Miniprotein binders against q53ft3. Designs and how they scored, part 101

Target 1, 195 residues: q53ft3
Amino acid sequence: MFGCLVAGRLVQTAAQQVAEDKFVFDLPDYESINHVVVFMLGTIPFPEGMGGSVYFSYPDSNGMPVWQLLGFVTNGKPSAIFKISGLKSGEGSQHPFGAMNIVRTPSVAQIGISVELLDSMAQQTPVGNAAVSSVDSFTQFTQKMLDNFYNFASSFAVSQAQMTPSPSEMFIPANVVLKWYENFQRRLAQNPLFW
Key: E = the ipSAE of ESMFold2; O = the ipSAE of OpenDDE; V2 = 0.75 times the mean of E and O plus 0.25 times the DockQ between their complexes.

## First folded at step 10 (miniprotein)

Design x7 (at its last look DockQ between E and O 0.02; V2 from the best seeds 0.00; counts 0 for: pae E 9.6 > 1.5, placed apart)
Fold by OpenDDE base, look of step 10:
Structure x7 (fold): chain B 195 residues (1-195), chain A 86 residues (1-86)
Amino acid sequence: as target 1 above (195 residues)
Amino acid sequence: SPESYKRAIRYALFAQKYAELIQREAKKLGNEEAYEEALRLFREAAELYLKAAELYEKGDKEEAEKLMEEARELFYEALRLYEKLK
């Protein structure tokens, strides 16, 4: 039903179902993880009126698991990116995984998905800054990347008159880069996830 | 316990919701036969969860937990079967 992705790691598609309505992924070496993607596999949708509350659990300084609500996944929003770096042990909020004796190794965090009624989910408040507004953050990142590339490339721009013959080098007209940039921006504006 | 009761009710609802989902999908696809077993299992699970809830309410924890376990097995099997249909 669910998948979990950490950059640079293999995708996890086999969540441990710890209860009828609860799924868990283990995240080894969680301290090196900045972002996690939780997504629906598309095999089993949520029933009508239900969605998934996504929680992150890490050991606190005492080795006790601290669960924090990261955000939500739904049929309408089947994937979400969460920033888990810098999450400090906040005050223990009521979490659906509290009664679960999950054997944890100190270096392993967990992503928990609790299938809940949408109405109940609406009453929950995710921890601040965990939910990467997928579209806005991605758009911003992409825009920054584009700007960075354009600035970098343009910094090497020389006029024809300034060109020194270098038979070993190929030159790309600056207008090509600009055109690419403009086209990419247009596509990004139309659909941030166009790729 | 009140919490156990609530859990049983929650699971019953969950099973019912899956049954409804499957029924709708089966109808839409015109393939009710393929979904029949999963549908049956979800419905049975739901019934058992409800019975468990009643038992929890009556204070018969031991029997309630038995029913919860039976229901769970059916529920998991139902999910497995449903997933295979996709």
Scores: ipSAE 0.652, ipTM 0.882, lowest interface PAE 0.7, mean pLDDT 86
Fold by ESMFold2, look of step 10:
Structure x7 (fold): chain B 195 residues (1-195), chain A 86 residues (1-86)
Amino acid sequence: as target 1 above (195 residues)
Amino acid sequence: SPESYKRAIRYALFAQKYAELIQREAKKLGNEEAYEEALRLFREAAELYLKAAELYEKGDKEEAEKLMEEARELFYEALRLYEKLK
């Protein structure tokens, strides 16, 4: 259902399922890890009304797990990057993974994903500065692109009084659409990832 | 530069988004093996962008810029392979 990607390592796509609604990835040598990407595989969505709370766990000086809420993944935002370098000495938060004395090798941490109700997730506060960014769904991306076009074109609007006897209508000169298209193509040629 | 770090993070997310797109398309068409190399390249680009972000944060700007360029080349190659398979 989930994948976990760390800089300089092969992607993990085989989470350990520790409960029907809980999944874990092991992160050996966690002190060398600064960012993790958590994402949903393929087209297997969360059930309606549910999403994923993402936690980071590391062993404290006594070997006991310290769990910290990083943030969330949802059907609307199915991929997120979290910064964990500043969390390796932080305090734990309330979490759903329980507390058991589990054998854990040194330098091993975990990413935990708990499938939970969206209403429950809305009441949780991630540890500060953990969530660096998330990616919008395709629908949100296309909405932003359409908004960009509308805002650009609207800046060149002229009243009909400047062109015809019906002055309450607003017009966009035909060359504005071409100008937007050429500008958009130029930006893509310079950097396909500019937006 | 904080701006360079943020740019590298954004590019990593975009590369991962393209990897998601191609994996979903490959599954829909039932031809996952044909898309394997393009998927690998998108994921590798995302990994290099993440590494570049970490180097910017450490102040190693020259090496970070090298990784940004390498990641961009992998991203373009992945796009080319994807278009060829359509």
Scores: ipSAE 0.010, ipTM 0.515, lowest interface PAE 9.6, mean pLDDT 72
ESMFold2 (binder alone), look of step 10: mean pLDDT 85; pTM 0.845

Design x8 (at its last look DockQ between E and O 0.09; V2 from the best seeds 0.00; counts 0 for: pae E 15.7 > 1.5, placed apart)
Fold by ESMFold2, look of step 10:
Structure x8 (fold): chain B 195 residues (1-195), chain A 86 residues (1-86)
Amino acid sequence: as target 1 above (195 residues)
Amino acid sequence: SPEAYKRAIRYALFAQKYAELIQREAKELGDPEAFEEALRLFRKAAELYEKAAELYEQGDYEKAEKLMEEARELFYEALRLYEKLK
């Protein structure tokens, strides 16, 4: 039903189902993780009027789990990016996983997804700076991509006197666009979240 | 099967969550009869899902499967009715 992706790691698509409405992904070496993507696989949608509340959990100084609400996924917003680097020393909040006996390792954090009513989810407040909205992430990615393209192409700009009889026009050699595209593709293949 | 039992319990839970939603909305409107038929159908669906789970535990799979289908019909009928009225 769900997937969980951390940059530079293999995607997880087999959540541990800890209750009929609750799912968990383990995040080993969580201290090196800055962002996590939670998404629906698309094979099983939520029932009408329901969605998923997404929590992040890590062991506190006593080894007890601390759960924090990151945000939500729904049929209409089936993926979300969460910044977790600032949450590794926070405090817990109300959450639906508290009484369950979930197998855990002290060095491993967890992402929990609880299937809940949309109206119930609307009354919950995620921790600040945790959720990077899909729209906000798209805007940031597109802005960084545009800045990257502009800076790269500008480094190859030639004067009007060098290229054309029309002095009011500036030109960019076609190879500049090709080089930018190849570099961008290589960076994305190495790290889809490099921006 | 264990999977069929778990499915019955899961849908009973979902039906109960919808019933709770409808009761809260009726209370907020100050009209305890708002959505009354949808509420009744969700509660009946939850009851039938729970009874199906009991029958799966007893090994009466034929009766359990028939109750699961009946409960499913009630659940989605309740959902359609609730969505039209809200």
Scores: ipSAE 0.000, ipTM 0.233, lowest interface PAE 15.7, mean pLDDT 70
Fold by OpenDDE base, look of step 10:
Structure x8 (fold): chain B 195 residues (1-195), chain A 86 residues (1-86)
Amino acid sequence: as target 1 above (195 residues)
Amino acid sequence: SPEAYKRAIRYALFAQKYAELIQREAKELGDPEAFEEALRLFRKAAELYEKAAELYEQGDYEKAEKLMEEARELFYEALRLYEKLK
């Protein structure tokens, strides 16, 4: 029903079903993980009026599991990206996984998905900054990339007077790069997924 | 315990919701037979969970837990069957 993806790792498609309504993925070496993607496999949808609350669990300084609500997945939003790198020192919240004797090694975190009524999910508040709005994050990333490129390219800008003849090299006017940048930003602002 | 009761009720609802989902899909696909076993199992699981809930309320935890376990097995099997059909 669910998959879990960490960049640079194999996709996990076999969640451990620990209860009728609860699924768990193990995340070894969780300290190296910045983001995790949780997604529906498309095999089994949520029943009508139900969705998944996604939790992250890490061992605290005492080795006790700390569960935090990251966000949600639903039939309408079958995938979500969560930032977990900043959650290492967070306070635990009420979680549906508390009664589970999950054998944990200190280096292993867990992603838990609790299938719940949508109405109940709406009453829950995810921890701050965990839910990466795919759109916002993408926009931010793209903007950073654009800025980086522009800054890089502009650093090589020379005036015509400063140019040394190099027949083997082609030159692009800086205004072309700027125009591209501006156009790209405009498109990005209109639709972050314009490509 | 009140929590055990609530859990049983929650699972009953969950099983019922899957049964409804399957029934709808079966109708939409025009192949009710393909989903019949999964549907049957979810319905049976739901019934058992409901009975377990009643038993928890009555304080008969031992019997309730047995029904919960039986219901769980049916529920898991139903999910497995359903997944194979998709």
Scores: ipSAE 0.698, ipTM 0.895, lowest interface PAE 0.6, mean pLDDT 86
ESMFold2 (binder alone), look of step 10: mean pLDDT 82; pTM 0.795

## First folded at step 11 (miniprotein)

Design A1 (at its last look DockQ between E and O 0.43; V2 from the best seeds 0.00; counts 0 for: pae E 1.8 > 1.5)
Fold by ESMFold2, look of step 11:
Structure A1 (fold): chain B 195 residues (1-195), chain A 83 residues (1-83)
Amino acid sequence: as target 1 above (195 residues)
Amino acid sequence: SPIQEEFEKLMEEARELFYEALELYEKGDKEEALRLFRKAAELYEKAAELAKKNNDPESYKRAIRYAEFAQKYAELIQRELEK
């Protein structure tokens, strides 16, 4: 139902479902993580009138979990970027995960998603302005990834004279990659959340 | 107690059906997913009645919440099938 992405790591698409309405992703080595993207995979929507409250949990100095509300995902806003770097030593929030026996290893934080009624979510206040800061940071991250992809793909470019025939192989002209890059940059500059 | 044992059995059976229904829905088997969500909702409702008989309002609220959640998915899938 959900995915979780951290820069420099493989996307996680297999949340631990710890209850009918609760999902968890582990974040090992969480102290090196500044931002996390939480998104819906698109295969299972929320039922009408429901959405997801997204929490961050880290172990305190005694190894006990501290949970903080980051924000929300809904069918109308199926992805969000959260900044967590400033939250790793903060105070906890009231949260719905406290009755669960979730097994954790040392130095592992968690992202928790609780499926709730939209009316219930409207009464909750996320910590700080993490979602707004996460948007700016996601734009910076996305631009860096676009530059990296373009530089990587361009390093394999060959001219038509350098190509060898391979009838079982498909090719993409380098200009297609450039046009994709330019179009994506333009859309991102116009609306960082257009995805 | 016997009532609490039956409550836990119904909740576990409903949970298994709920998870199976989600898997079927994800795979696109909407008709079978719908049937399982409805069955799960029925079992959660039966569990809620046992919690009421056992004077356990926390368990009653939890069972009703899951029954409603399963029913909301059933309603979503029914609407998708009728489109």
Scores: ipSAE 0.665, ipTM 0.887, lowest interface PAE 1.2, mean pLDDT 79
Fold by OpenDDE base, look of step 11:
Structure A1 (fold): chain B 195 residues (1-195), chain A 83 residues (1-83)
Amino acid sequence: as target 1 above (195 residues)
Amino acid sequence: SPIQEEFEKLMEEARELFYEALELYEKGDKEEALRLFRKAAELYEKAAELAKKNNDPESYKRAIRYAEFAQKYAELIQRELEK
């Protein structure tokens, strides 16, 4: 139902469902994370009148979890980018995750999604610095993600002469990736919020 | 207490059905997902009644919340099947 993306890391599409209405992603080495993207996979929508409250949890100096409301995802806004780098010194907020018996390692943070009524969500106040509010910040983030993907994909490029027969594998021409990249950049430049 | 034990049993059974329903829904088996969500809702409602009898408002609230959640998914799927 949900995905979680950190720049430079593999996408997570398998949240741990800890309750009927609660999902959790683990974020190892969270100290190096600046931004996180939470998104709906598109396989299961929220029921009518419901959405997701997105929380960030990190261990404090005593190893106790500190939960903070980052923001929201909904059927109408199925993805959101959150800045978490500045939250490490923040105060905890009320959260719906209770005393989860989650074995936490000091370097692992969590993203929690609580499925809630939209009316209830409207009464909640996210931490002020979590939402990526500027188009510029979003553009920069997206550009970095694109560059990372392009660089990663390009690193596997081989000439046809270098290809070994592998009937079980599918190959994508490098020029297709380049064209995709260029098209995406063009779209991003035209409308940074096209998704 | 026997009432509390029965309550927890119902909640657990309902949870299992709810999780399975979500998985089935994601896989595209909408008919079976719908059936399981409805069944889960019924079990949650039954649990809620037990909590009410046991004068446990917190358990009641939890059970009702999940019953409503299951019902909302059932309604969602039903509407999709009617299209």
Scores: ipSAE 0.779, ipTM 0.931, lowest interface PAE 0.5, mean pLDDT 85
ESMFold2 (binder alone), look of step 11: mean pLDDT 90; pTM 0.909
ESMFold2, look of step 13: ipSAE 0.557; ipTM 0.850
ESMFold2 (binder alone), look of step 13: mean pLDDT 90; pTM 0.905
OpenDDE base, look of step 13: ipSAE 0.777; ipTM 0.930

Design A10 (at its last look DockQ between E and O 0.83; V2 from the best seeds 0.00; counts 0 for: pae E 1.8 > 1.5)
Fold by ESMFold2, look of step 11:
Structure A10 (fold): chain B 195 residues (1-195), chain A 83 residues (1-83)
Amino acid sequence: as target 1 above (195 residues)
Amino acid sequence: SPIQEEFEKLMEEARELFYEAIELYEKGDKEEALRLFRKAAELYEKAAELAKKNNDPESYKRAIRYAEFAQKYAELIQRELEK
């Protein structure tokens, strides 16, 4: 249902679903992460009147999870960028994940998404500096997502001489991917919110 | 207690149906997904009644929340099928 992107890393598209309405992504090496993008994959929408509250969790010095509300995603706003650099020493908040048995590796933070009624979400207050502070931050994360896609597609590139015959398989010339990448970069630079 | 044991069994069965319904929807089998969401909602409602009999308001609220969640997905899918 959700994806999670950190600048310079491969996008995660397989959340751990820990309850009918709760999803978790692991963030290893969380101390080096400044921003995270959470987005809907489009495979299934929220039901009418519902959306997702997005939380960040890290282990404190005692190994206990500290959860903080970052913000929201909805069918009408299916992606959001959150700054987490200031939260690694922040104060925990009330959250819906505290009673769950979530498998957790030490030194790994987590992004949690709780599906809730929109009216309930309207009563929640995110931590004060988690929301995207500028379009420039979103552009940086989007550029990393573009780089990851290009690198993935390019990792399958072979010369025509290296190609193994595969009559049941379709192929895309590598320069098509490059042209798409260059065009998207130009459009993003002209209007970071064109999508 | 027997009531608590039956509650836990219903909740687990409903959860399995709910997850299977999600998978079916994502594969495009909307008709079977709809059937399973409705069945999951029914089982969550039965679990809520047991929690009420057991005077367990936290479990009651949780079961009702999941029943409503499953019902909302069923409504979404029904609208898609009627298009």
Scores: ipSAE 0.534, ipTM 0.828, lowest interface PAE 1.8, mean pLDDT 79
Fold by OpenDDE base, look of step 11:
Structure A10 (fold): chain B 195 residues (1-195), chain A 83 residues (1-83)
Amino acid sequence: as target 1 above (195 residues)
Amino acid sequence: SPIQEEFEKLMEEARELFYEAIELYEKGDKEEALRLFRKAAELYEKAAELAKKNNDPESYKRAIRYAEFAQKYAELIQRELEK
């Protein structure tokens, strides 16, 4: 139902469902993470009148989890970018995840999504610095993501002569990826908020 | 208590069905997902009744919440199947 993306890392599409209405992603080495993207996969929408409250959890100096509300995703806003780098010194907030017996390593944070009524979500206040506030920050993030993807994809490029027969696999020409990249950059330059 | 044990059993069974329903829905098996959500809702409702009998408002509230959630998915899928 949900995906989680960190720049320079593989996309996560398999959240741990810890309850009927709660999903969790693990973020190892969270100290190096500036931004996280949470998005709906499009496989399952929220039921009518419901959305997702997105929380960030990190261990404090005592190893206790500190949960903070980052923001929301909904059918109408199926993705959101959150800045988490500045949250490491923040105060904990009320959260619906309770005492999850999650064996936490000190370097692993979590993104939690709680499916809730939209009316209830409207009463919640995200931490002030979690929302990506500037177009510039968004542009920088997007550019970094694009570069990482391009570099990653390009690393798998092989010549036709190097291809081994694999009927179960589909191949994309490298020039298609390049064209996509160039087009995306152009669109980004024209309108950083085109999605 | 026997009532509490039965309550927890129902909640666990319902949870398993709910999780499976989600997976099936993601895989595109909407009919079976719908069936499981409905069944889950029924089990949650049954659990809620037990909690009510046991004068456990917190358990009741939890069970009702999940019953409604399962029902909402069932309704969602039903509407999709009717299109």
Scores: ipSAE 0.735, ipTM 0.915, lowest interface PAE 0.6, mean pLDDT 85
ESMFold2 (binder alone), look of step 11: mean pLDDT 90; pTM 0.908

Design A11 (at its last look DockQ between E and O 0.74; V2 from the best seeds 0.00; counts 0 for: pae E 1.7 > 1.5)
Fold by OpenDDE base, look of step 11:
Parts: structure tokens; sequence; C-alpha cells
Structure A11 (fold): chain B 195 residues (1-195), chain A 83 residues (1-83)
């Protein structure tokens, strides 16, 4: 139902469903993370009148989770980017995740999504500056993401002479990926919110 | 208490059905997902009634919340199947 993306890391598409209406992603080495993208996979929509409240949890000095509301995702807004780097010293807020038996690894944070009524979500106030509101921050994040993807894809590039016949595999020319990258950058430069 | 134990049993059974329904829905088996969401809703409702009898408002609210959630997915899938 949900995906979670950190720049430079593999996309997570398998949230742990900890309750009927609650999903959790683990974020190892969270101290190095500046931004997180939470998005719907498109396989399962929210029911009518419902959406997702997105929370961030990190361990405090005692190893206890500190939860903060980052923002929301909905069928109408199926993805959101959150800045979490500045939240690591914040105070905890009320959260719906209760005492989860979360493996308390000091370096692991969590993204929690709570499926709730839209009316209830409207009464909630996200922590300040969690939502990437600045075009500049969004652009920088997107650029890093694109660069990481390009670098990742390019790492698999082989010359024609190096190709091993594999009839079961489909191949995409590296030039296609580059062209896509260039086009995406151009569009991003023109309108960071083009998508 | 026996009532509380029965409540938790119903909730667990309903949860298992709910999770299975979600998985089936994601895999595209809408008909079976629909059936399981409906069944889950019924079990949650039964659990809610037990909680009510046991004067446990928190358990009642939880059960009702999940019942409604299951029903909403059932309704969603039903509409998709009718298109």
Amino acid sequence: as target 1 above (195 residues)
Amino acid sequence: SPIQEEFEKLMEEARELFYEAMELYEKGDKEEALRLFRKAAELYEKAAELAKKNNDPESYKRAIRYAEFARKYAELIQRELEK
C-alpha cells in the first residue's frame, strides 16, 4: 500500500502492518537522513473519506521512541516529502502507535502511517518545517535522488562487447536512461512541481 | 475475564482476515478480498458487542473503528467490481 524512499537508498515497498490501520517503515542510520518521501504504491487506495497521517519516530537518549506528526498523504496527494534532519532534537507529540514492540536499535528510526478519517486529520497539526515547503529544498532533494538513481543505473551499464546473452532479460540502452534523466532535469528546472 | 478473552479472540480472528483481505486486494483478487473484509467486519462487530457488555469503552471503540474500516474497504471494492 505504501512506499518509503530515502535518497541514496533502496525504495521500501513492504511496510510492516502493525495494525489494521497502521504501517511502519524502519529507517536504519537515520542520523544521516535529511529527507524522506512517503508515497502510495497505487495498489490499494484509501477508502472514501480516509487518508494517512505520517509520523516520524526516533529513539531518545533513553532509547524510548519520540513520535512526531510530519504530515499527510491522501488519494488526492499520494506522495509527500518530509525533512526529518531538523526534528531529531524535537519534543514528542501524541501519536496513535502506542507501545509498539519495536526493536529498539539506537540507530533506527521509523516512519509510521496511520490511516484515519480525513475529518480527524484536519484537526491535527504537523510539526513545523517537516513538510518541504521551499522550492529550493524540494529541488535539491529531487536532484540528489535523480543523481543517485542515475549513478545506480549507470553502475549496471555494460558495453556491447561485455554483454552476456540473456534471452530472459530485457535491456534498456544507457542512452535512454540518460535522455530520461536530462529531460527530467529540464522539467524540474522549469517547474519543480511539474509532476 | 472470559469475556475479555473472547473479545481478544474475535479481534485476532478478524485481524487475520483483514490482513489476508488486504493482501488479496493488492494481488487483484477483489472478489475474495471483498468476502473477507465483510467477514472481518462482522467479527469486529461481534467483538464490539462483547466489549459493550463488559463495560469496556476503549475496546468497544477499537472494535468499531476496525469494523468501519473493513466495511469501507468492502464498499470500495464492491464499487470497483460494479464498474
Scores: ipSAE 0.785, ipTM 0.935, lowest interface PAE 0.5, mean pLDDT 85
Fold by ESMFold2, look of step 11:
Structure A11 (fold): chain B 195 residues (1-195), chain A 83 residues (1-83)
Amino acid sequence: as target 1 above (195 residues)
Amino acid sequence: SPIQEEFEKLMEEARELFYEAMELYEKGDKEEALRLFRKAAELYEKAAELAKKNNDPESYKRAIRYAEFARKYAELIQRELEK
């Protein structure tokens, strides 16, 4: 139902479902994480009138979890980027995970998603500096995707003198990839949502 | 008590059906998922009645919440099938 992405790590697409309406991702080495992306995979939507409250949990100095509301995902806003670096010493908030059969992992942070009525979610207040603007965060995410793709494709570049003939294999000139990268980057800067 | 034991058995059975329905839905088997969500909702509703008889309002609220959640998924899938 949900995915969780941290820059430089493999995307997590197999949340631990800890209740019918509760999902958890583990974040080891959370102290090095500044941002996390939570998104819907697109396989299972929320029912009409429902959405997801997204929480971040880290162990306090006593090893007990401290849960903080980061924000929301819904069918109409199926992804969100949250800054968590400033929350690693923050005060906890009320949360729905305390009375559940959740397997606790010592010294590992967690992202929790609670499926709730939209009306109930409207009464909740996220911590004040967790949410990142969706446009700015989309641009940052997309720019990192662009850089990653370009670096990957460029790592296969060879000159004609270096090529081994392969008549049944199709090739593209490296300039095509560069032109695509430059055009996409320019258009992204003009309108981050053009694609 | 026997009522509490029956309550827990119904909740566990309903949960297993709910999780199976979610897996079927994810795989695109919407007709079977719909059937299992409805069955899970029925079992949660039966468990809610036992919690009420046992004077356990927190268990009642929990069972009703899960029954409603299962029925909301059934409603969603029903609409998808009618398209």
Scores: ipSAE 0.645, ipTM 0.874, lowest interface PAE 1.3, mean pLDDT 80
ESMFold2 (binder alone), look of step 11: mean pLDDT 91; pTM 0.911
ESMFold2, look of step 13: ipSAE 0.549; ipTM 0.827
ESMFold2 (binder alone), look of step 13: mean pLDDT 90; pTM 0.910
OpenDDE base, look of step 13: ipSAE 0.772; ipTM 0.931

Design A12 (at its last look DockQ between E and O 0.70; V2 from the best seeds 0.70)
Fold by ESMFold2, look of step 11:
Structure A12 (fold): chain B 195 residues (1-195), chain A 83 residues (1-83)
Amino acid sequence: as target 1 above (195 residues)
Amino acid sequence: SPIQEEFEKLLEEARELFYEALELYEKGDKEEALRLFRKAAELYEKAAELAKKNNDPESYKRAIRYAEFAQKYAELIQRELEK
């Protein structure tokens, strides 16, 4: 039903379903993660009138789970990027005075998704503004990709004065297009919604 | 107790049907998924009746919530089939 993506990692598409209406993903080495993408796979939609509340769970300094609401996904907004870097435990402030107290800090957090009525979700307030962006259509992605391509390619334009015979026209060497594509693919693999 | 044991049996049967219905729905077998969601909802409702008889309001609320959830999937699938 859901997928979870962290830049530079393989996408997770097999949530652990812990109840009929609750799903979790493990985030190992969560201290190195700044953003997480949560999205619907498109295989099973929410029923009408329902959506998903997305939570982040991390262990506090005592090892107790702390759950924080990040935001929502719905049939109409089926993907979202959440910033989690500001939600991690404050290991630095404890380390100078009690480094051994932090040596066993668990390195696995969780993303939880709870399927709920939309009316119930409307009464919830996410922690800070963790939601960064969402994409709900291929068209918006395509437009941003095209804009990015035009900006990148045009920064390498050469005048016809460097070539003959049309000096009033601008031309782009073919390998610039390839370099753009390679750069775009790299950035997309690290952050699919970087645009 | 016998009532608690029957309640737990009904919940487990309903859960198994619910998960099987989800798998069938994912595979595109909508007609069978619809049948199983409806059957799961019926079993959750029977479990809720036992929880009420056993004076267990938290189990009642849980069973009713899952019955409604299964019914909402059944309604979704029914609409898809009538297109």
Scores: ipSAE 0.636, ipTM 0.871, lowest interface PAE 1.3, mean pLDDT 74
Fold by OpenDDE base, look of step 11:
Structure A12 (fold): chain B 195 residues (1-195), chain A 83 residues (1-83)
Amino acid sequence: as target 1 above (195 residues)
Amino acid sequence: SPIQEEFEKLLEEARELFYEALELYEKGDKEEALRLFRKAAELYEKAAELAKKNNDPESYKRAIRYAEFAQKYAELIQRELEK
């Protein structure tokens, strides 16, 4: 139902469902994380009148979890980017995850999603600096991700003359990647929130 | 207490059905998912009644919340099947 993405890491698409209405992702080495993307996979929508409250949890100096509300995802806003790097000194907030008997290692944080009524969500106040609210910030993030992917993919480009026979491997022409990149940039420029 | 034990048993059974329903829904088996969500909702409601009898408002609220959640998924799937 949910995915979690940290730049430079593999996407997580298998949240731990700790309750009917609660999902958790583990984030190892959270101190190196600046931003996290939480998104719906599109396989299961929220029921009518419901959405997801997104929380961040990290261990304090005593090893106790500190939970903070980052923001929300909904059917209408199925993805969100959160800045978590500045939250390490923040105060804990009320959270619905209770005393989860999660064996926490000091370096592992968690993203928690609580499925709640939209009306209840409207009464909650996220931490002020967590939500990347600007379209510009999102555009910049997306552009960086695109550039990184393009650069990465291009680094493996070889000429046909340089290709060695490998029947077990599929090859994608570099021009296809370039066209995809250009099309994506065009779409992004037209509507930064096209997804 | 016997009431509490029965309550927990019902919740556990309902939870299993709920999780399975979600998996089935994700896999596209909407009919079976719908059936399981409805069954889960019924079990949660039964659990809620037990909590009420036991004068346990917290357990009651929890069970009702899950019942409503299961019902909402059932309604969602039902609407999808009618399209």
Scores: ipSAE 0.759, ipTM 0.920, lowest interface PAE 0.6, mean pLDDT 86
ESMFold2 (binder alone), look of step 11: mean pLDDT 89; pTM 0.890

